# VH-VL binders against Small ribosomal subunit protein bS1c (rps1), part 44

Target 1, 263 residues: Small ribosomal subunit protein bS1c (rps1), of Porphyra purpurea (Red seaweed) (Ulva purpurea) (p51345)
Amino acid sequence: MTKNNESFTHRNFAAVLQKYKYDLNLGDIVAGTIFSFELNGVLVDIGTPVSAYLPIQEVSSNQELNNFNSLNINDTREFFLLDYNVESRQLILSIRRLEYIRAWKRIRQLLAEDSLLDVRIKGFNKGGMIVNLEGISGFVPNSHLNNFSKNTSSTNKFIKLKLLNVEEKSNNLILSHRRALIAQASSNLIVGNIIEGVINQITPYGLFIKAGNLKGLVHISEINVKQVERIPSQFKIGDTIKAVIIHVDKKQGRLSLSMKHLK
Short names: E, the ipSAE of ESMFold2; O, the ipSAE of OpenDDE; V2, 0.75 times the mean of E and O plus 0.25 times the DockQ between their complexes.

## First folded at step 24 (VH-VL; framework fv_masavibart)

Design k4 (from d5 with heavy chain N107H; at its last look DockQ between E and O 0.80; V2 from the best seeds 0.00; counts 0 for: pae E 4.1 > 2)
Fold by OpenDDE, look of step 24:
Parts: sequence; C-alpha cells; structure tokens
Structure k4 (fold): chain C 263 residues (1-263), chain A 124 residues (1-124), chain B 110 residues (1-110)
Amino acid sequence: as target 1 above (263 residues)
Amino acid sequence: QVQLVESGGGVVQPGRSLRLSCAASGFKFSEYAMYWVRQAPGKGLEWVALIWYDGSEKYYADSVKGRFTISRDNSKNTLYLQMNSLRTEDTAVYYCAKDFYYDFWDHPGAFDIWGQGTLVTVSS
Amino acid sequence: QSALTQPASVSGSPGQSITISCTGTSSDVGDYNYVSWYQQHPGKAPKLMIYDVDDRPSGVSNRFSGSKSGNTASLTISGLQSEDEADYYCSSYTDRSYWVFGGGTKLTVL
C-alpha cells in the first residue's frame, strides 16, 4: 500500500481553505500562497474566490526591504489581513504588520524574562543611541550608556542591553546599557567587596567611579569629607580610589560604593 | 505628548495647609526625578523641591524646609507638594517640572517640561 | 539661597546678537556643568532652552547657544527676532544638592 505522500500542494491547501467557510475578518492572520507578481504587489491565494493582494510597501517594516526579493512564487506563509479594497474586491494583506505584531510579542516576552539582549546599533543622536530589537527601533538614553563613546564606527555592531521601558502603543522601546553591564558583572559584584576604580565624574552629591565598564557612585555621605572642604577640592577626576560595594541595584543598573567602610 | 498638569491651588490663610498635585502623562513618570518650582507674582523663579524617581531622595529649598513635603505616587503618575504652615511669602504660581534625564543618578538634569502652574495665594 | 546674578534687562534690534550673563560661584556655575537656561513669555510657563551649559533640547532654535567661563555662564541669541522678547532665567545645580535660579533678564527686541 504505497502511501501516496500527496505533497501538500497549493491546490490541496486551497481546497482545504474552501471547505472551511472562514469568516475572514480584518485583523486576522491568514495563510496564503503567492502565485503571481505584479508591478506594485503580489497576488496571494488565501482560499477566497478572489485573490488577495500584498502591496509592495507591506512586504517589510524596513523600507529598504520593501521589494519582492524575499518572496517566491508558490511560497506559502502567513499574512495579516490589513484591509479590503472595494474597487478591486481584494483583501489587502500585510507582512509588515504581522512582523510588527510578532516583534512586540517577542519584546514583551523579553521584558518579562529580563534577559540580556544582543541589540544592533543603528546610530546615535544627541539624546542617546538608536538601536534595533526584533525589527523595532529602540533608544538608549545617554544616562544609561555610561561611558560609552558615541562613535559612528559602532553602527551596525551589536551591544548587550537590557530593556528599561516598553510601550507598544507609542512604539516606544527604551533600553539600558547600564543595566546590562551590571547584570553581566553580577557574579563579581558582591556587597562588602572592595572595588578599585578611577574617578570619572565629580558631582555635588558624590563621586562616580569607573571600574572597568562599570560605573559606581560614592555618595557624599559615604565619603570622609572634612566638613569644611568641598568634594572638588579633595578629589580630582582621574584619581584612583578604592571603595566597598554597599549596594547593587540591578533594576536600575546602579552600583553604590562607600569609602567609609574601607577597613 | 508629555504633559504636566498642576492642581490644588487656591486662597488660604497664613498658618494653613494646602496640598498640590501634578498629574503626569506622556512619559514614564517613575523613571524621572520631579521638581516643584514657584514664581511669586512679578518675581523670578525659585526652586522649591526635588524628588528622585523612586522617592528615595528628597531635597528642599531652605525657604520651605520643614514646612513643605514633596512626594509622589508612581502608580498614579502623580507628584505632590504638601505645604504646611503657609506664609504670605509662599504666594506664588507653583509649577511642577520633569527632569531632563532618566533618573537623577548620574546627572543632574534640567527642568525639561513644565506644567502651566497653579496659583497659591496666602493672605489674611 | 543666593540667586545667580543676571542683568535685569538687555535689548537688541532684530537680526543682532545679544548675550545674557549668569554669574555664580565655584559651588555652582564654576565647578559644575549643570547650567540651564529658560525662556518665559508673559503668562506662560518657562521653556527649557539650554541645558548642561551648551546643549539644546530638540526643537529649540540653533540661534540659542550657551557657554561658560569661570563662574559665569552666558546665553547668546543670534539673529534676534521679535518672538525672542521674553524673560530669561539661568539655573545651576549646586554643591548643596539644590537648584538655584538667576534673578531673570528681560529681553526687549527693539
């Protein structure tokens, strides 16, 4: 009994789709088979009497990728049902929207997992670093870049980041290099341990110490400052200091240090 | 759009208390330090108070220290200023303002976004 | 809390450049780069024009620039326009962990 491995052909799929009077609603994800290329789009068989249409601008979220190079005749894939064109009586499909939905779903998952992420650097602006995660444009504020040098040579490279804020409705994705660095060094960041670093910033409220890629704060309350002397008079940028780790805030990527507890 | 809306202003007698609120929208409120700044009629700006993103640190101008309390409810995206023992010199438009930078930890920012202010009048 | 020192008023003609000074001490303007400038039109809330001595927020005209020398910060407005007529305030973070404002400068466009 030669099991006729009837290859799931496009015809079989269409037949199956026809059997199921799918009430197709806008917003649905539908399976379809590409069967023809047109000048500005692709015809897709989704099991309806009239073929669906995928406009070229809906092929990808990346405008540079809005071409037909990634699509082949007889390809079967999922599409987002975007709209209905009354004139052509065709359903309008979108891969772009589908990718968007999936990307955000993934991002939400990543947020929940609070995992270290490899994220592509897309560029820099005055406020920070522009990145791409799952096809979504994200942003790393300067305050969360620590001492990262904004260099154009870093474009298209990958950087380890953690999510800071996710707002799908506003398409806002904020990430933190600072959090990532703390997370990466977490095993070595033990409260009570001594860390050595270089003063890289002096503020009215304390000293920021660079220890490798990490940034820690020695608050003024944790400095033996002679009451009469200002911090800038006692310390200079570039000074090497030892401090005790007194707190590690993984959520915010903050390292708190003390110079008072140095035994 | 980032927006701050102050409320709670009014006319009060000296020695009385008043509580101001500032409703924040359009940004992640819990990630920014917040400020109160006031301006007496026809006068300049005066910094009143600062609160860190998580409320862990609070700072006050000497003129209001011991009388005013800044607080926040991040779950409600609201900043508060409890004003006790009010004086005539406390008469001013009170503005809430957002810090420019994410968290106040490594960089004192600037007053990025301001509300429209709420008028507090202390008069006998 | 000693206010930063600003001139009470400055004036200029359209198209000219004007500079507003803000003088503090080593405890604020001198030792730190946390100087900001604000524009305030009558009956309106202040608007951030410059932060960190010389940085401009998004949306602020490049006609506005900031600088610092010693204990004095400066706001320069080039190509003066009628709309620039306003009060301008400088501010700085201090070593006492508080913000201080200047007394304000009224800019008149002649």
Scores: ipSAE 0.552, ipTM 0.795, lowest interface PAE 1.2, mean pLDDT 90
Fold by ESMFold2, look of step 24:
Structure k4 (fold): chain C 263 residues (1-263), chain A 124 residues (1-124), chain B 110 residues (1-110)
Amino acid sequence: as target 1 above (263 residues)
Amino acid sequence: QVQLVESGGGVVQPGRSLRLSCAASGFKFSEYAMYWVRQAPGKGLEWVALIWYDGSEKYYADSVKGRFTISRDNSKNTLYLQMNSLRTEDTAVYYCAKDFYYDFWDHPGAFDIWGQGTLVTVSS
Amino acid sequence: QSALTQPASVSGSPGQSITISCTGTSSDVGDYNYVSWYQQHPGKAPKLMIYDVDDRPSGVSNRFSGSKSGNTASLTISGLQSEDEADYYCSSYTDRSYWVFGGGTKLTVL
């Protein structure tokens, strides 16, 4: 039903407002006061002689929330000037479009700043954790959880995350607890310092150890493994070891350790 | 929707070179480790190479080490296998495969999604 | 390079449960939990059936299950059906940072 921004409606809107010397354009954000509820929308006073209408479909980006519960008569708020309907002679407003624009402006800012975020846990699947940030669905892969316990009781609790990847087209986010933990500890993670940790995983390419909530890799090339003896025969899960920090990759949230540089 | 398509196979003589490509779509290619796996006619599966999601680590089967090079171009969603000094025993269908897990750091995965393969025949 | 041992063939009747074994060493199957299983119909690419020893990807029937004891991993197919007739391969990541496959098992139904 509604045409896009490059249609006849965009040009018609500009011509009407210019004729009456109002300085408004499609795509503007304007203040308006709700003054009447209709069956499928609300009427809004934005200070022009042209009628302004917010359809119910434009209340929220979440279609389940397309109702009037959040709106009250005489409330003043901001709206996006979405379109002009020539048949009804009404300006068409949107809260949904405004929320989308503001959410993605915030998301791009958070990504650019590499911000530490407190994000609410929505649930889990076998691949990781499901979260919501600024009304946008997000996912934390298992490899970025640092063995955070997946437990239904954690739903609605907050976890420290950083944005790893965003896709505006799909309205989707990938986030990392691993990067957040490294960032929080970064002033204390100094190359050359010794840390003590517990072997958490033994893999063919090395040992993963935990020191508090931090996880680091002692790559097999950094272990003094005898030529005929395998890693599992020398080490077991639960053993305490000491290792030297040799690299901190803040972008990937990786802590690299070595046992070769110990006495 | 997730799709891998191999290309570049053909018939070559021993000692020659060939480059295989694997075009990826339907997933975030730059976030996953990738593999080459081969299957000689009438024979079983043999792993050939692995490359981490960012290309920082590469691993090869002993039978191809020093002759084959795995690489990726994340901007083109394409995986490559450069095969030099080809031998008759390299004759096989070559598959590319996507790792099951996101970034192959703390857990090796599995060969999740496979292409349909491209045949390489090395004959005298 | 095939370091994992599978029987060359196995057979069963419709409705039966059957098990395919995959025996390795401590350097792969024994000490690590990276065993995966693949089904391959003639002329087709392999399909992932089981990962991490006993986990099932979305879309794979719960008739397929995996387990491990010592250096031997097992794929069990319950309620055997004619479409299960295929070649089955196990695979594991090794302590030398590479993958190995089993030699494959041809499953015949009926």
Scores: ipSAE 0.167, ipTM 0.608, lowest interface PAE 4.1, mean pLDDT 84
ESMFold2 (binder alone), look of step 24: mean pLDDT 90; pTM 0.930

Design k5 (from c6 with heavy chain S56E, light chain T94K; at its last read DockQ between E and O 0.66; V2 from the best seeds 0.61)
Fold by OpenDDE, look of step 24:
Structure k5 (fold): chain C 263 residues (1-263), chain A 124 residues (1-124), chain B 110 residues (1-110)
Amino acid sequence: as target 1 above (263 residues)
Amino acid sequence: QVQLVESGGGVVQPGRSLRLSCAASGFTFSEYAMYWVRQAPGKGLEWVALIWYDGEYKYYADSVKGRFTISRDNSKNTLYLQMNSLRTEDTAVYYCAKDFYYDFWDNPGAFDIWGQGTLVTVSS
Amino acid sequence: QSALTQPASVSGSPGQSITISCTGTSSDVGDYNYVSWYQQHPGKAPKLMIYDVDDRPSGVSNRFSGSKSGNTASLTISGLQSEDEADYYCSSYKDRSYWVFGGGTKLTVL
C-alpha cells in the first residue's frame, strides 16, 4: 500500500477506475451487497475488485440513527458514491446522501402538487414548530401556526401542513399550518359569506379574528369607522365579531374580513 | 444570495421630485413586505415607509406622509419610492429593506436584509 | 416620530460584556415584543442582530442577546471583540407610528 502523498484529485480517481475497467463516477448510484460489518462502517460489494466502504456516519442523516440496526449481511441495496479513499483504495458510499437526494426530489414533487401534507412534529422553539418531512427537517414559523399552542405533548404527532418555501441549496424547508387550515376549509370560505369569530388580537392596523381554527384579519380600513388612524376602543379582545369574507389568500393562508360590508 | 440594490439617488433642489428603485433578487419578492429606511449624514436610522407583500396596504412615517409614495411591482421584483416636494431634511441615504417574516400579516417586521443604500441630496 | 432613547456611546474591553439600553414608552417597547437591534459599521448598511426582543437570525453570533423589562429593551454583547465596534440601533413597533428607531449607540472596543 504505497502511501501516495499526493492529494486525491479527480484525475487520480479516474485513473484508478480506469485501471479496474470500471465505469463508475463519484455521484453515481450503485447497487451493492453488504458482506461485512466493521467497527466504524460496513463493507459493501459493488462489483469492484476492492470492496466499497460505508461509514457509519453515512448510514443516516439523523445522528441518532447512524447505527447498523437497519442493515443486514447480504442485503442488496442502492448506495451513493460519495468519495474515494486513496489510502484504503476504497470507494466511500453513502446512504445518507442518497436519502437526501430522494427526499428533496419528493419534496419538489410535493411542492409542485401543492398538496396537503401529513408532517411529523419534532419539537418547538421560540420561532415556531420543528417538523420532519421525508426525512428533512422543516420549520413552521409562529406566524403560520395561527393559534396553535406549542405543547410538548404534540411531539411525534402528525399535523396537516402545506409547503410555504423550499430551498434545497440551503436545506431550507418552510411549511405552513395556516395554509393547510385554509385549504381544508376552502369549501366554506366563500367571498361574501359572513363569518363569526372572536377577537384574539388587536393591532394598530387591524383586528385578528379567530373563527374556529381559522384566523382572519379585519384591517382598520375595513372597520366601519371613519378615517381613524387608531382602532376604536370599543373593540376588545374576546369580543365576538361578525364580518364578511372579502378575500381568501390560499397561498399565504390569509383570510381578509370586512365589517363594512355587513351593511 | 439575497440581495437588494437601490438606485435613483442624486442631487435635487427643494420642491423637486425623485423616484428611487430597489431591485430584489435571491428570494420570492412577492411574499414579503418591503420597507424604506433612511439615514441622514452622520445621523441615525429613520423608518420611512412600508408596503405589504401584495401592495394593498401602505404605511408612512409622519415626516413623509403626503409627499412620498411607496409602491412595488412584483412582476419585476422591484420596490419604488416616489418622493415629491423634497425638502433639505430629506437628505439621506435611502435603504430598501426586506421584512424578516414570511408573513407580515400578524407580525410587525424586522429588517433582515438591507440594500447598500442610495444617496439623496436635497440642496438649493 | 420620537426616537427610542439609547445611550450615545458605550465602551468595553475585549472579552467583557456590555449592555446597550433602549428605552421607549408603553406604546412601543412596553406594549409590544417587536424590538429589533441592528449593527452598523461605518459606511455599511445595517445588519439585523436581534429581533422579537431576544431572537437571533441565523448567522448571528450567540454573543449577542436581547431582553426587555418594562419599557426598556437591552442588547447584551458578551465576549466583546474588536469587530463588534460599530453603531447599534434599536427598533420597535409603535402604536400610531408603526416603526421607530433609537438614536443609536456607538460601541467602542478599547
Scores: ipSAE 0.589, ipTM 0.793, lowest interface PAE 1.1, mean pLDDT 89
Fold by ESMFold2, last read:
Order: structure tokens, then sequence, then C-alpha cells
Structure k5 (fold): chain C 263 residues (1-263), chain A 124 residues (1-124), chain B 110 residues (1-110)
């Protein structure tokens, strides 16, 4: 996003509109009617004597869609009051900023409703998976991918996710496959039930067990490990084990298992 | 930017208690495991304690187990170390540190960002 | 408790490469890949230089590299600069969920 001189423009804008008894401010969403096309933008009537202009760069957040194909003369629609250009004496409008505001409103709604989402995979980095939700980039940390394999063949495919955290000012969307998987399986994840899986990871604090697309932790306190022996000397990646479900944390998307209740 | 600020250090007599605080900012505190690490004057680094992002698991060095308690208040973005039954060998600069990886569950990292440290002196 | 073993000091001339060793046991450096290296200048907090044996955090020069063989991890600093003069510590996550540090190595740039 391009910075502008909003302080200067804000004061000038208010003075102009007050002179004509209009109560509009920068940042308002206004209705306007498109009445003329120019090379680099369109002219819009918003019901004031001052000219209003939508630059082509402000048509869409997707630069590939910065064209006038979706806009017609005499179309009435909403615009964001972005700025005032003193040199051209024009109000500068934006659809791009309006799309951004509306996208974040939808994202906050999805978070509040704890919605299960189908989200398109954009790629991967060392820390996790990059996705796109409502035109906003999002991130799924490695710890929230469970056993999902990171590879380029998954790009543009969809994955089940839930929103974990959103920060609009920082453009931070954090999402979780781990929470989505637990939510999808929750009716079958009953404390006391036995689950069978394969040791996928051995850590100093326990064993991670793969059971289908689910991942669970058998914490060291839930393993009968001899006090002298190293954990990897007793357990190997690839071993099949049975464990009892002792806790399902739906909010964190974690499955806690125990091997003590089987021996 | 990520920032950790320790406080609560001072001079105390052996057998007394002291509570350290670490104020966190610039990251989502509730999503990262946190550590205390100490360094006696002129000496090396010694890990003291680890707490998971949600506080479910806490781990301590043998030298402090049973005397120190690590805790966190995720609503206040603050990490704590309650230090009971202090000994002269607990004299050190105490650092808090953030784990490198988001979460910790299946992804332990390293002591990523460190605070400036707070000095605890235990003497009679 | 059980510490990782590092040499007490190493030295090198500007432009040279040096390697600092960190020897642990099977239950830490050997079994796991949670080895990290820290640089500490006098009076300052440590700074993470290497994690996961051989990865660099953002903002750390590629002159710093890590490796591991058996129970021994190594930090290599190429193209020594005067600013590299500091204490260096290795650390490893160890069975039963605790961290150990090496005793530290003082690097002197001649």
Amino acid sequence: as target 1 above (263 residues)
Amino acid sequence: QVQLVESGGGVVQPGRSLRLSCAASGFTFSEYAMYWVRQAPGKGLEWVALIWYDGEYKYYADSVKGRFTISRDNSKNTLYLQMNSLRTEDTAVYYCAKDFYYDFWDNPGAFDIWGQGTLVTVSS
Amino acid sequence: QSALTQPASVSGSPGQSITISCTGTSSDVGDYNYVSWYQQHPGKAPKLMIYDVDDRPSGVSNRFSGSKSGNTASLTISGLQSEDEADYYCSSYKDRSYWVFGGGTKLTVL
C-alpha cells in the first residue's frame, strides 16, 4: 500500500466539503455513479460539486484485474474516499481499499464463527505453508500442518483449515490444519478410546503418533520409559503402537495420548 | 519489533524469595514457548526453565527443581519466575528468552530472542 | 548438570576460518537435531547464530555455518572479522526435556 499525505489532504478535504455543506470525510464509503472513462481512471459523481476520480490502480487489489471491464457508465456502486488531490482538485476514490475492508470484515466473521474453510495453497517456506483467503495471504505454521507433506505438487490445491489468529494492521492471518482435522474427527475422538498409529517423530519430551491424518502426542510422563535408557533406544520411528486418548484440545487442535493405560 | 524486558532482580538474603517478570511485546506471546536462562558473573550460560505456549508443560533444571516455578499470564504478555529458598549459587543475571518456532508442540527450536537480563544477587 | 564440552578458547587472524567444537552425548547431540549456537559480546545478552544444527536465522551472515557428526557439533566462522571476537556457546535439547549448554569458547581475533 502506498503512503499518502493524509494529514494535509484531510484538512483541505474537510474545508472544501464544509464550504458546500457536505459532511464527508476521508475514509468514508460513498455511493457514486460512473459517468466518464479516461486513459488512467474513471470519473465518478458522488453528489458533490468537487470531481471524484477512480485511478486504474485503485480498481482491484489484484493488479491483473486493474482494468475497466467490470465498470460501466451510469453504474452506481460504493467507493472508498482515499485522498484529495490538490493539484487536480479531485477526490481520489478506491475500490481496492473497499475490497480490503470487506475482506477483513468477512475474515473476522469466519474467525468468530470458527468456520471450517477450504483454502487454496499458494506455496511453502521453511516455517510452514502459505495460503490465500479472501484475497489475503495467510500462513499455516509447520506445527499446524500435522503430517501434511510440503511439496510443490500441492500448490493451488485446497486444504481444510481454520483461522487461528488474525491481525489486520499487520496483514497477519494464521491458520491451522491441525484444528481443522481435530474438528472433522471430533465425534470419533473420545477420551478413553484406543487409537493405533505409527511413531512419526521422537522428541526429548515424547512421541508423536500418526494415525491417518491425525497427529497425537504421547508425552514422556505417559510412557513407561526406564529411567536410565534413552527414548530412541526404546522406540523407533515407524513402530506401530496403541495408545489411549486422554485429552482432546479442540481450541489448540492437539490430541494427547497415553501408553501407560495399556500396560 | 520483538522485545523482552526482565524485571524484579535485586539483592536478597539466602532462604528468601524473589519473583522475576518478563514483559513481552512485538509478537503473539501466547503462541510461543518461553525460557529462563541464567549466567553467574564471569561464568557460562545455564538453562533454568521452559514453559510451553499454553502453560501445559513446565520443565526445570535439576539445580532449581522444587524451588523455582515458571509461569505465564498470556492475557498480560508476561512470563514469571518465582524463586523460593534462594541460595548464594543462584546469584546470576537472569534472562528470559522466546523460542524460535511458533507453538512448540512438535516443533522445538532454540533461544531466539533474549531480554537484557536482570541481576539477582543472593548474599548474607 | 551435564554440560556440553567446548574448547576454552580459539583464535584466528582476520580473513581466516575457524571451527569451534561442541561434544555432547547420545541423549542430546547424538540423538537429536536441536543444536544451537550463541554469540555473546561482553556485557550483552546472547544472540542466536545457528539453530537446528545448521540453519541460520534471518539477519545472520552466511559466514557462520553449523554441522554435526556423531555426538559432536561444530560452528564454523569463515572470513573472520574483528567483530566476531566474543564468547560462543552451544546448546542442545536433551532427553527428558531439558536444555544443556557448553561451557563457552572465547574467540580471539588476532
Scores: ipSAE 0.665, ipTM 0.860, lowest interface PAE 1.5, mean pLDDT 87
ESMFold2, look of step 24: ipSAE 0.644; ipTM 0.842
ESMFold2 (binder alone), look of step 24: mean pLDDT 90; pTM 0.934
ESMFold2, fold request of step 25: ipSAE 0.154, 0.585, 0.208; ipTM 0.584, 0.816, 0.638
ESMFold2 (binder alone), fold request of step 25: mean pLDDT 90, 90, 89; pTM 0.932, 0.934, 0.931
OpenDDE, fold request of step 25: ipSAE 0.454, 0.451, 0.461; ipTM 0.760, 0.759, 0.764
ESMFold2, last read: ipSAE 0.643, 0.238; ipTM 0.850, 0.640
ESMFold2 (binder alone), last read: mean pLDDT 90, 89, 90; pTM 0.931, 0.929, 0.934
OpenDDE, last read: ipSAE 0.497, 0.523, 0.534; ipTM 0.780, 0.780, 0.785

Design k6 (from f5 with heavy chain D56E; at its last look DockQ between E and O 0.37; V2 from the best seeds 0.00; counts 0 for: pae O 2.6 > 2, unsure alone 74.0 < 75)
Fold by ESMFold2, look of step 24:
Structure k6 (fold): chain C 263 residues (1-263), chain A 124 residues (1-124), chain B 110 residues (1-110)
Amino acid sequence: as target 1 above (263 residues)
Amino acid sequence: QVQLVESGGGVVQPGRSLRLSCAASGFTFSEYAMYWVRQAPGKGLEWVALIWYDGEYKYYADSVKGRFTISRDNSKNTLYLQMNSLRTEDTAVYYCAKDFYYDFWDNPGAFDIWGQGTLVTVSS
Amino acid sequence: QSALTQPASVSGSPGQSITISCTGTSSDVGDYRYVSWYQQHPGKAPKLMIYDVDDRPSGVSNRFSGSKSGNTASLTISGLQSEDEADYYCSSYTDRSYWVFGGGTKLTVL
C-alpha cells in the first residue's frame, strides 16, 4: 500500500490501514455488508480489522426515514467513508452523504440534458416557490412562475420545471416554470404567427399578455402608438388583443410579441 | 455579504461629463436589475435609471433622458452611469441599488440594497 | 414635482404607534402593488423597510408594517424607539410610470 498525505485528524487512521495493507481514505465510497443492529446505529463489515459503524442519523437525508426499516442483515451495499472516531476507534459511514453526492451527480446530468422535469412543490415564500428535486431543496422565483397560482392546496403536487442555474458549492438550485412552458410549446411557437391573449399586467415598459399558460411581453416599442414613452390609457387589464410572435428566447423562457406587425 | 460601492463622483463644470461606477459583490450580479437613484443636498430621493439583468433594456427618468446612459458589465460585476451635458440641477449624491426580485421581467421590485453614494457637484 | 404626497413631519413618544401616509392617484398607488418604504438616517443611504405594500425584507423588525386603502398607502411603526427618528420615503412603480418617490416625512421621537 502506498503512503498518502497525512493530516492532523487522520494520521493514525492512515497508518493503521497501511500497516494492514488496506488502501482507504476518508471520502471514499466503500462496499460493506450489514451484520448487526445496535441501539443508535448499524455495524458494517467493509473488509478491514477496524470496526465500521453507520449512525442512525446518517441513514437518510429525510429525517423521517432515519430508521433501520430499509436495512437488512447481510445486505451488501455502498457507503460513504465519513470519518474516524478516535474515542470509539470506529470508522464512521454515511448513506446520507452518499445520497447527497449521487443527487448532485444526477442534477448535473439533468442540467446537461436540459431536461423537462416534474418536481414536487414543498411550499411558497414571498419571493417564489420552494421545491424538492432529488432530495435537494430548490427555488422557483416569482418571475419564473408565470400564471401558476400560489396557494397551500398546491403543496406536494408536481409542477413542470427546467433547471435554470445550479451551484453545488453554495447549494444553489434555481428552476424555472416559464422556461419549461416555452420549451413544451416551442414547436408551436413560430416567429411571425399571431397569438391572441388577454392583457394580464401593464407596466411602463410594456404589456404582459396571457395566452393559456404562456406569458409574453409586448414591449412599449412594439405598440403601434404615436408616443412610445407611456402606455396609452385605452389599454386595460382584461382586454383581449392580438400580437405577432417576434422572438422566442428558450434560454430565458421569454416570449416577445409585437402589435406593429399585424396585417 | 451583499455590497455596492460607488465611485467616480467629483466637481465639474456645467456641460461636462462624468462616469460613475458601482462595484457589486455578495450576490449573483447578472441575475438582478440595477438602479441609479440620486438625492440633491437637503432634498428628497429621485429615481434616475433602471437596467435589466442582461443589459438589454434601459429606462430613465424624464429629467435625465437623452443625457445619461446606464450600462453594466456582468463579467466585472459593475454598473455604470455615463452623465453627459451636466447641469447644476444634477448636483446630488448618486446611489446605486439592487432590485429586490430575481429577474426584473414581469415582477417589479424595490430598491433593495443601496451603496454608500458618491457626490457629484456641478458648478461654475 | 412628486406625484406622491407625504406629510412633511410626524412625531410620537417612545412606545407609541404612529403612521406615515403616502397619497397618490389611482395610477400611482391604488391599482398595483408597487409601493415600498425607505428609512434614511442623516448622512446614510436609505434602507428598504417595506416592499409590495405590506411585505418586510428579512431582518426588518415586525414593528414596521405597511397597508393600503384607496389611494393612500401607510407605514405604521409600533413601539416607537429613539432609533426610529429618521426621514421616511414612499415610492411606487406604477402600471404607466416608472419609480417615483414621495417628498419624504421627518419622524421625530419626542
Scores: ipSAE 0.499, ipTM 0.748, lowest interface PAE 2.4, mean pLDDT 84
Fold by OpenDDE, look of step 24:
Structure k6 (fold): chain C 263 residues (1-263), chain A 124 residues (1-124), chain B 110 residues (1-110)
Amino acid sequence: as target 1 above (263 residues)
Amino acid sequence: QVQLVESGGGVVQPGRSLRLSCAASGFTFSEYAMYWVRQAPGKGLEWVALIWYDGEYKYYADSVKGRFTISRDNSKNTLYLQMNSLRTEDTAVYYCAKDFYYDFWDNPGAFDIWGQGTLVTVSS
Amino acid sequence: QSALTQPASVSGSPGQSITISCTGTSSDVGDYRYVSWYQQHPGKAPKLMIYDVDDRPSGVSNRFSGSKSGNTASLTISGLQSEDEADYYCSSYTDRSYWVFGGGTKLTVL
């Protein structure tokens, strides 16, 4: 078999496929039956004269899950046609890629629906919460966690979240706990209603109020501030205050409050 | 992919007005606070103004307060700076900048994306 | 307007570590948690290097680190490289509801 050193080109691939009268293209989703396990992969019958090959690295997007435990002999399933190996003359399959495609499709759908999601907590870092949605790693920034206590005991638990930003090309998935909380409490969040909460943060531009599991902002413009315009002189963290709901931003998960309207 | 492009700079006489624009792309403009920062030739950075994501709240440096107005059109992904009563000391490269965080609520003061800047020269 | 104080210049040799300080006024001490650092090469726009005192944006080298003690924030650059030669600015949100920059520090790599 003369090792034709010709660099594998798309043209070569097409020629090989034509030889077998198979209309397969890279990127196709194909059905196949697993029929043999090898050391580093799985042989799959996809109806071609030469068996296809599923590398162990292509079994899952999670490296820890790149094992054959989820696969069985004679299992028939769908595979993504990833590549062609010229040396072995085998088509290279991927489950990982297929799952990835499907996951993002689902995420796009979820984004469109703007639904409340049950999402698994994977862990925490300094910036926020790491989560998993449909097998994709997502992130909840601290700013959107409200007063959520980062506790390792929360790992592997589920939390209610809403999507905030989705970018498939960069594999960026941002979610919001704050939005979810607002959504859950929406029936009780009526503009004009008075809520009571505790000041948990004081900023130059306003007071952050914790009302139950919700976070609200009393902007400085909505406070009767003495002439020195320094909020810290009048209020302390831990103070209980009443405020009127003046705006509910469901998109950003923001609750705007006013102390002026109480008069 | 995230990009800010300033425009509207030029040479003007003292007392005149100029309007700067900043076109945003590559991110959800309406979700971020935006800033103007300027830099006089050979000098340091100076914060000029901030506008919240919804345009409701605006903040200005003392040096420009009463003269400059920051605004935004979220439907056009555009930030503006109306500069009135210009002074020679207003001569600078003006940068628009995006806030780092998805919302300004808890985390002010980080400018993660900058435009290339537009030069404003105020001279008699 | 309050200003943050930075050294005018710092220098170091390749491979060394240098630190740039940024000192606020006493009025800034109460809420001096919103400190950011920016790198600016000649003729270029500033680049965010550190935010929230010690966090790094994606894509920024781990050679850059931030810290704070009292009313002084610090930017440390380890393993100094020639490309690090630039002006560096600190910034902070103040208790007066506005943002301030330091005067800038010119870093020279010898």
Scores: ipSAE 0.231, ipTM 0.690, lowest interface PAE 2.6, mean pLDDT 87
ESMFold2 (binder alone), look of step 24: mean pLDDT 88; pTM 0.924

